VH-VL binders against TRIO and F-actin-binding protein (TRIOBP). Designs and how they scored, part 7

Target 1, 110 residues: TRIO and F-actin-binding protein (TRIOBP), of Homo sapiens (Human) (q9h2d6r1778to1887)
Amino acid sequence: LNFKKGWMSILDEPGEPPSPSLTTTSTSQWKKHWFVLTDSSLKYYRDSTAEEADELDGEIDLRSCTDVTEYAVQRNYGFQIHTKDAVYTLSAMTSGIRRNWIEALRKTVR

## First folded at step 25 (VH-VL)

Design n5 (from k1 with heavy chain T104V, light chain S26E)
Fold by ESMFold2, fold request of step 26:
Structure n5 (fold): chain C 110 residues (1-110), chain A 120 residues (1-120), chain B 110 residues (1-110)
Amino acid sequence: as target 1 above (110 residues)
Amino acid sequence: QVQLQQSGAEVKKPGASVKVSCKASGYTFTRYGISWVRQAPGQGLEWMGWISAYWGNTNYAQKLQGRVTMTIDTSTSTAYMELRSLRSDDTAVYYCARGHRYYVYYFDYWGRGTLVTVSS
Amino acid sequence: QSALTQPASVSGSPGQSITISCTGTESDVGGYNWVSWYQQHPGKAPKLMIYEVSERPSGVSNRFSGSKSGNTASLTISGLQAEDEADYYCSSYTSSSTLVFGGGTKVTVL
């Protein structure tokens, strides 16, 4: 099992399929969360207290994940988790944190 | 009424550069991305790269890395594609196409295309 | 990334159904539900016919349908009509956050 925990941010559009007829989309914003890696998913919470109470903000199912790659973002150190249903964009505060998360995620999905 | 207006046809010599423009109208430019796709005479479509009108971030096709630059000007709602060190096999119609702000999923609106001919 | 594999041509008589295949790998067609199909008449820009494997944009006839199984996506045109004669291209999102097109299929209405 590859357990890892820490603060990262995620774009608020995960799971929103684009539409050719869209004229206006919601403004995308980075949302800071407490991330918890398990052997099958990346769960996220408002903080570690919410984790203890099992008050989930969201979950990325890693069983359908095909790749984890660095990705340039406006600030901080971005990367993407690719799954069959969506591509999730996350960012870490430092390049070292990003590298460690990518390594942990790749071990989980390799 | 989404429209992508491209600049006119160009004739270039090998070794030159070309910059094609794509002016967007009828939608919020910064909520979408722009891809560039080319089509050589009698050939299929080839994705060249993409730029987000929100971030200005780019992702280029591997074979064009180092020769292509994509930029945007949000004040004029215009995307640009510059291809350098032109060769005869760069002769093609160059399309701009609108896509998702963050991901290169599909292209719902296309420009009319810009013919670039590279000949000596 | 290599181009997706499509047959060079497919033909059918008016009223028949035809199917165009688009074969990739687990890094594109097999790994993502972001497969699209474009119709291109001579001298014209491509037109989006199908996105997200099977979704039709507004204004596209229900005679066009899409599906996929494993690494192969399919476009089916039912009730073939003269105006369907065109080139058809598939595309897929990739694990490198890029997009690849198929080589194209010329549809001929006999």
Scores: ipSAE 0.007, ipTM 0.662, lowest interface PAE 10.1, mean pLDDT 86
Fold by OpenDDE, fold request of step 26:
Structure n5 (fold): chain C 110 residues (1-110), chain A 120 residues (1-120), chain B 110 residues (1-110)
Amino acid sequence: as target 1 above (110 residues)
Amino acid sequence: QVQLQQSGAEVKKPGASVKVSCKASGYTFTRYGISWVRQAPGQGLEWMGWISAYWGNTNYAQKLQGRVTMTIDTSTSTAYMELRSLRSDDTAVYYCARGHRYYVYYFDYWGRGTLVTVSS
Amino acid sequence: QSALTQPASVSGSPGQSITISCTGTESDVGGYNWVSWYQQHPGKAPKLMIYEVSERPSGVSNRFSGSKSGNTASLTISGLQAEDEADYYCSSYTSSSTLVFGGGTKVTVL
């Protein structure tokens, strides 16, 4: 299975659904991770070696994903994954990378 | 084809209120937001506010706080902008524009504008 | 919030490249990559030309490009044509989750 993989950053704590926040923070704590998109989840690891070792740092269940949208962040290009359980905020280094991830993730939206 | 059909020109007296409508078509109304932007004669664009067509939450320009109300009717895919306590400097072309579902982002489609004239 | 700063006018000859600057602060242009550019012909509604600093909507000529450095965003029009004569407005997302426009720039094709 050729899943989409790549480096992105994620905020430490997911927000609470379903109400979207209009406020962006000027100082966010981002953690860089190696992300792996599967059919039903977005997994992230410290790096690709950690992936191989199955040392999972976190996982987003995409089965409950309701939306994936752009999000304003400082310096980088942010987006949010909206699930029934939480809102996850991620960031990519370029708009192109973000676009690719958003497109890939939207395909998992049921 | 995405279209934003705005209501016709209005002439109002100072102190009165005006309510401009914006009927959306050609897309899923609730997947986006609507922003209102006005332009006084010979002047630049001024952002007035934004409303989510899905959530119904609003964000208004500070200058217009307390005087503007944006609403939506999802059954008719129509957005409304009411401006109260009108004064002469409110004379402008008022545009509705399609925007992001959750935030004030870019506006990819615009209405043709509604002229509101405030005069004694 | 004060309007973003644009030059009042910019002119060029057909075929030339011109650049319009849009200067803000760290709370808007400098803080976020949500800068957009709009073209407006007399008596017409604005048209989106650039979004998210450098992204171009479908149907917009590749002669239009956008960039950002620090607190200043720029719109470049290459191969200037008569039809490009119009007013151009920049906009930016703000830290207050609002939007601010620039004062506008009149582009004249000589």
Scores: ipSAE 0.727, ipTM 0.911, lowest interface PAE 0.8, mean pLDDT 93
Fold by ESMFold2, fold request of step 26:
Structure n5 (fold): chain C 110 residues (1-110), chain A 120 residues (1-120), chain B 110 residues (1-110)
Amino acid sequence: as target 1 above (110 residues)
Amino acid sequence: QVQLQQSGAEVKKPGASVKVSCKASGYTFTRYGISWVRQAPGQGLEWMGWISAYWGNTNYAQKLQGRVTMTIDTSTSTAYMELRSLRSDDTAVYYCARGHRYYVYYFDYWGRGTLVTVSS
Amino acid sequence: QSALTQPASVSGSPGQSITISCTGTESDVGGYNWVSWYQQHPGKAPKLMIYEVSERPSGVSNRFSGSKSGNTASLTISGLQAEDEADYYCSSYTSSSTLVFGGGTKVTVL
C-alpha cells in the first residue's frame, strides 16, 4: 500500500552521515521526482508512469532513519531525512506540502 | 514551563574575560540549539553565535570570531558563552535563546539577560 | 552579510492596524523563508511573535500577522492595544548560514 505521493525535488548527491561538520557540496544539483512513501521506504521515480512500470530513480530506506527536520533552501521549503549512513535533502514548493511530508515521514519512522 | 535561567550581572575591566551561564529546564535539552544575542544600552539586537546541544558544534558571528567560545554541559542542561579580551563596547545585556536543533532559524524562548559592564 | 532595514518608529491609535517593514536582499529575506519577528518591552527579553515569515507561535494573539513580497517582510498588528507599545525586531536566516537582525522599530500607541 502507498500512503502518500507527490512531486518534490532532491539533491542528487546525499550528504555525509549526520555529524558536527554537516555541510552540502557545491556541485549537488536539484532533481525533480515523483515520490512515493511506503511503510518502510521513500521511493522516487521520473513520473507517475515510471511508478506504474516500477522503474525506480532511487529509494531511501526509512528503517535506518534517525531524524526528519526542516532545512533552509533557496526559494523553496526544504527538509532533510537523516539516516545512519547519509543525509538526504529534499524540497517542496510550499510550507504546507513540506509539513505534510515531514509528518508522514515521522509517522512512518516512529 | 520552558525556562532559561542566566547567571547574574558582571562588572569587568578591559582585557578581562566573562563567562555567562544559561541553565535550561522544562524540555529535552539535546533536542534544541542555543543562540547568544547581545544588546548594547539603547541599541538593537546583535546575534553572536549558536551551539547545538545535540552535537556541540558552533557557528559564530564573523565580528566575534576568535574572541568567543560557546560550550554546553548536557549533564546539567547548561550552555555557556565566554567572551575574551573585553572592550568597553562589549558592555551589553547578553541573552541566551533556544532555537532549532541543527540550524539558526529563530529563537522561541529567551533568558532574562545578563548585564555585563566593561569599564576602566 | 546584509543588514535589514526597518523604520525607526511607527505610531497608531488604539483599534487601528499598523505595518512594520523589514527590507533585506536576495541573500536573506528574499532568498529564504526563515524571517522572524520579535517584540521587546522596556527592560524585558524579546518574545517571538512570528516565525517562518507568517507562522504564529501558540499563545501569540492572532492580531499579529506576517508576510513578505520580494526582499521585504512585513509585520501587521491589527486592533492596536496599549500593550503593543514596544520595540519590534525582524530577523532573517542568511546564505552564509548565519542570522541577522533589523535595527528595530519603536511602536507607539497614541
Scores: ipSAE 0.341, ipTM 0.825, lowest interface PAE 3.3, mean pLDDT 90
Fold by ESMFold2, fold request of step 26:
Structure n5 (fold): chain C 110 residues (1-110), chain A 120 residues (1-120), chain B 110 residues (1-110)
Amino acid sequence: as target 1 above (110 residues)
Amino acid sequence: QVQLQQSGAEVKKPGASVKVSCKASGYTFTRYGISWVRQAPGQGLEWMGWISAYWGNTNYAQKLQGRVTMTIDTSTSTAYMELRSLRSDDTAVYYCARGHRYYVYYFDYWGRGTLVTVSS
Amino acid sequence: QSALTQPASVSGSPGQSITISCTGTESDVGGYNWVSWYQQHPGKAPKLMIYEVSERPSGVSNRFSGSKSGNTASLTISGLQAEDEADYYCSSYTSSSTLVFGGGTKVTVL
């Protein structure tokens, strides 16, 4: 029963599988969200009030997640969630926050 | 127990090509990437490029674009680097090194190196 | 040529601490948190000592530590020992999704 929530940023357009892009798209922008990890998905909201009202900004289906791994971003600590459908790019403010999120997300993969 | 076993030394003339092999053992080959790094005599390290053992995608140093080809044979857990149109300043020890599955961040295990000598 | 600047040599007596600098730009050392350090003894392949600025691989002595400020990364070797005498190279991820090395630093134990 893994549970975790907190602030992170996500690129507003996911990348295309099956191989991760070595370069970022010029059309993507970082959007800050309140992230909530569940057993089968990573949900994200505008803030905790939107979470209470279940007003999703987005959702990543972790049932098809194949990998969670570090990704270089400027000024922040980035990582990617690889799924069968898409590659999602997130960033955390510190390396410790990133490490804790990667560890929690990897439990849902294996 | 991770090992990267490289092929033996080569002597080449200018204009020739060389293909160096790197056989991996002691780990799941497709969970990592392979970089090639060279070192001219008495000089520093130069990153040449990288290949994902999982995807087969490559990324080459701009200086070498068009002259280098990196390939993978997953059935033998072997990576290859071919350098074409050799010049005397390509004389170096060529290392293979294991890195991150997708991106070129760092190299945690290295082969012993392959000396390639290019002389007229 | 090297894109990252290191001093040609650094020396110290046994038991002292020494620091090796590695200076780049905002497109590499300053912009990303993927700086690593390698030790190379004569006739041997390099060995990873530090990755992601300050992370130490298993089996590497805690006498080795890394840090970064602005465009300059640093490797510190405390309690200097004879076997620390070697060449040391820094490397950095770049904004072009490539990797560059520093020119190397010869460490001499007096």
Scores: ipSAE 0.360, ipTM 0.825, lowest interface PAE 2.9, mean pLDDT 90
Fold by OpenDDE, fold request of step 26:
Structure n5 (fold): chain C 110 residues (1-110), chain A 120 residues (1-120), chain B 110 residues (1-110)
Amino acid sequence: as target 1 above (110 residues)
Amino acid sequence: QVQLQQSGAEVKKPGASVKVSCKASGYTFTRYGISWVRQAPGQGLEWMGWISAYWGNTNYAQKLQGRVTMTIDTSTSTAYMELRSLRSDDTAVYYCARGHRYYVYYFDYWGRGTLVTVSS
Amino acid sequence: QSALTQPASVSGSPGQSITISCTGTESDVGGYNWVSWYQQHPGKAPKLMIYEVSERPSGVSNRFSGSKSGNTASLTISGLQAEDEADYYCSSYTSSSTLVFGGGTKVTVL
């Protein structure tokens, strides 16, 4: 069981589906987290030590994931996870990292 | 093979309206959006607006708001752009282009363009 | 929304490298990594050459590369060839969720 892991940032407030917000705000409150992709969820922790201690900071249920797509953000490379309940906005430091995450997450789309 | 087939050239009088069509094929229409870009003779590219082929929501250039309407027909995989109250400076080649599903991003495939001439 | 600023023309000899600049503001080029470059030959539709500042679509020559610093994006064409003679347009996503093009640059191969 080789889970994909790595550092990314997540925007504090998930958006409401399904009407996507086409507007981006210049002032986004991003929080850096250690992300762990499982078969059914994307978990995130303060860091890898928190993961080992099972101190979960948040979790995105991917069982209801409907789409994963690129998203415009400042400086970094953003993307959104669309679920039946909410839209989650994340960002990676490089386009390559984002690509890998999007590809991995799209495999979980049912 | 992705293709965007546009309607033929149009000649209109000032004050009239024109509706250009763009039929998409070779891909899942509703997985993308459509943007319209025009180019006046000898001039640069001008973004007109964007429409999601899935949601149907639109975003128009401020300059054209009130005069432009973009629509889609998912049953025929066709996008439409209507421009009203035409004037001479609307004379241009109008392109449809495939874009992102949710946002105005980049355009990886383009139609061949539709010439619209506005003259008295 | 005013057009992004590009030089009117750039020229080079075969085999040389040339660079086209695209200058915007913090509300477009400087604010987002959604900068694209298009090549247009006379009487033809534009062709996507670069997206997200430096990504190349499949089928585009590796002689084309993109970068960005501050409010200025750049397209570099290395090993200039006769077929590269064309108009080049940059574009950028804006803070108003719209798109803006540059004024275009005519590239001449001497």
Scores: ipSAE 0.717, ipTM 0.909, lowest interface PAE 0.8, mean pLDDT 93

Design n5 (from k1 with heavy chain T104V, light chain S26E)
Fold by OpenDDE, look of step 25:
Structure n5 (fold): chain C 110 residues (1-110), chain A 120 residues (1-120), chain B 110 residues (1-110)
Amino acid sequence: as target 1 above (110 residues)
Amino acid sequence: QVQLQQSGAEVKKPGASVKVSCKASGYTFTRYGISWVRQAPGQGLEWMGWISAYWGNTNYAQKLQGRVTMTIDTSTSTAYMELRSLRSDDTAVYYCARGHRYYVYYFDYWGRGTLVTVSS
Amino acid sequence: QSALTQPASVSGSPGQSITISCTGTESDVGGYNWVSWYQQHPGKAPKLMIYEVSERPSGVSNRFSGSKSGNTASLTISGLQAEDEADYYCSSYTSSSTLVFGGGTKVTVL
């Protein structure tokens, strides 16, 4: 299985569902991570070496994913993963990268 | 095919209220939002507000706060915009437009507009 | 919120390239990559031409392109054609979770 991998940034703490916020935080703290999309989860690591060493920094369970959508951020191109438990906010360096990730993640939406 | 069918033209007196409808078809109504944009004769576009067809939450332009109410009927896939205490400067073509489910984003489909004329 | 600043009019000959500017602030154009452009012919509803600064919806000619630098977004129309004669409006997401339009630009094809 070929999984999608790449660099993105994530906010430190996920938000609570379900009500979407119409406003964006001007002082969001982003942390760059190496992301790996599997069949049922989105894992992220400090870097690719950490992935090889199985040093996981975090994981989003996509089995409970309800939506993936664009999100306005002050830097780069943001999007959110909506799960039953939380909303995760991520950002990519380009709109193209974001598009690819959103498309890949939406395939996991049930 | 995505379509937004708006109600017909309205003529109102100052102080009255108007309620414009926008019936959506050709897509899943609750996966998007609806924005209302108006345009006075010979003038530019003015964003009035936004409503999520899924969540029902709204955001209105500040200048219209207290005077505008946006609602949805998911059973009929119809959005409504009510504007109260009408004045002559409310005379405009009112557009509904499909927007994002969660945010005020961009509008990819537009209704044909509803002319509302306010005159004594 | 005040409208974004656009030139009142821009003109060009067929085949030429023209650019329309849209100037805002750090609270809108400069703060987010959620700038859109709309084309409006007389008596018609606006049509989305560009979203997220530079993305084209399906069916929109590649003669239309968008960019942004600082607080100024730009719409470029290359290979100007008679059918391009219309009013063009920029819009931007704002820090107040609202949307603001520009004043509009009348494009004339000479």
Scores: ipSAE 0.534, ipTM 0.882, lowest interface PAE 1.1, mean pLDDT 93

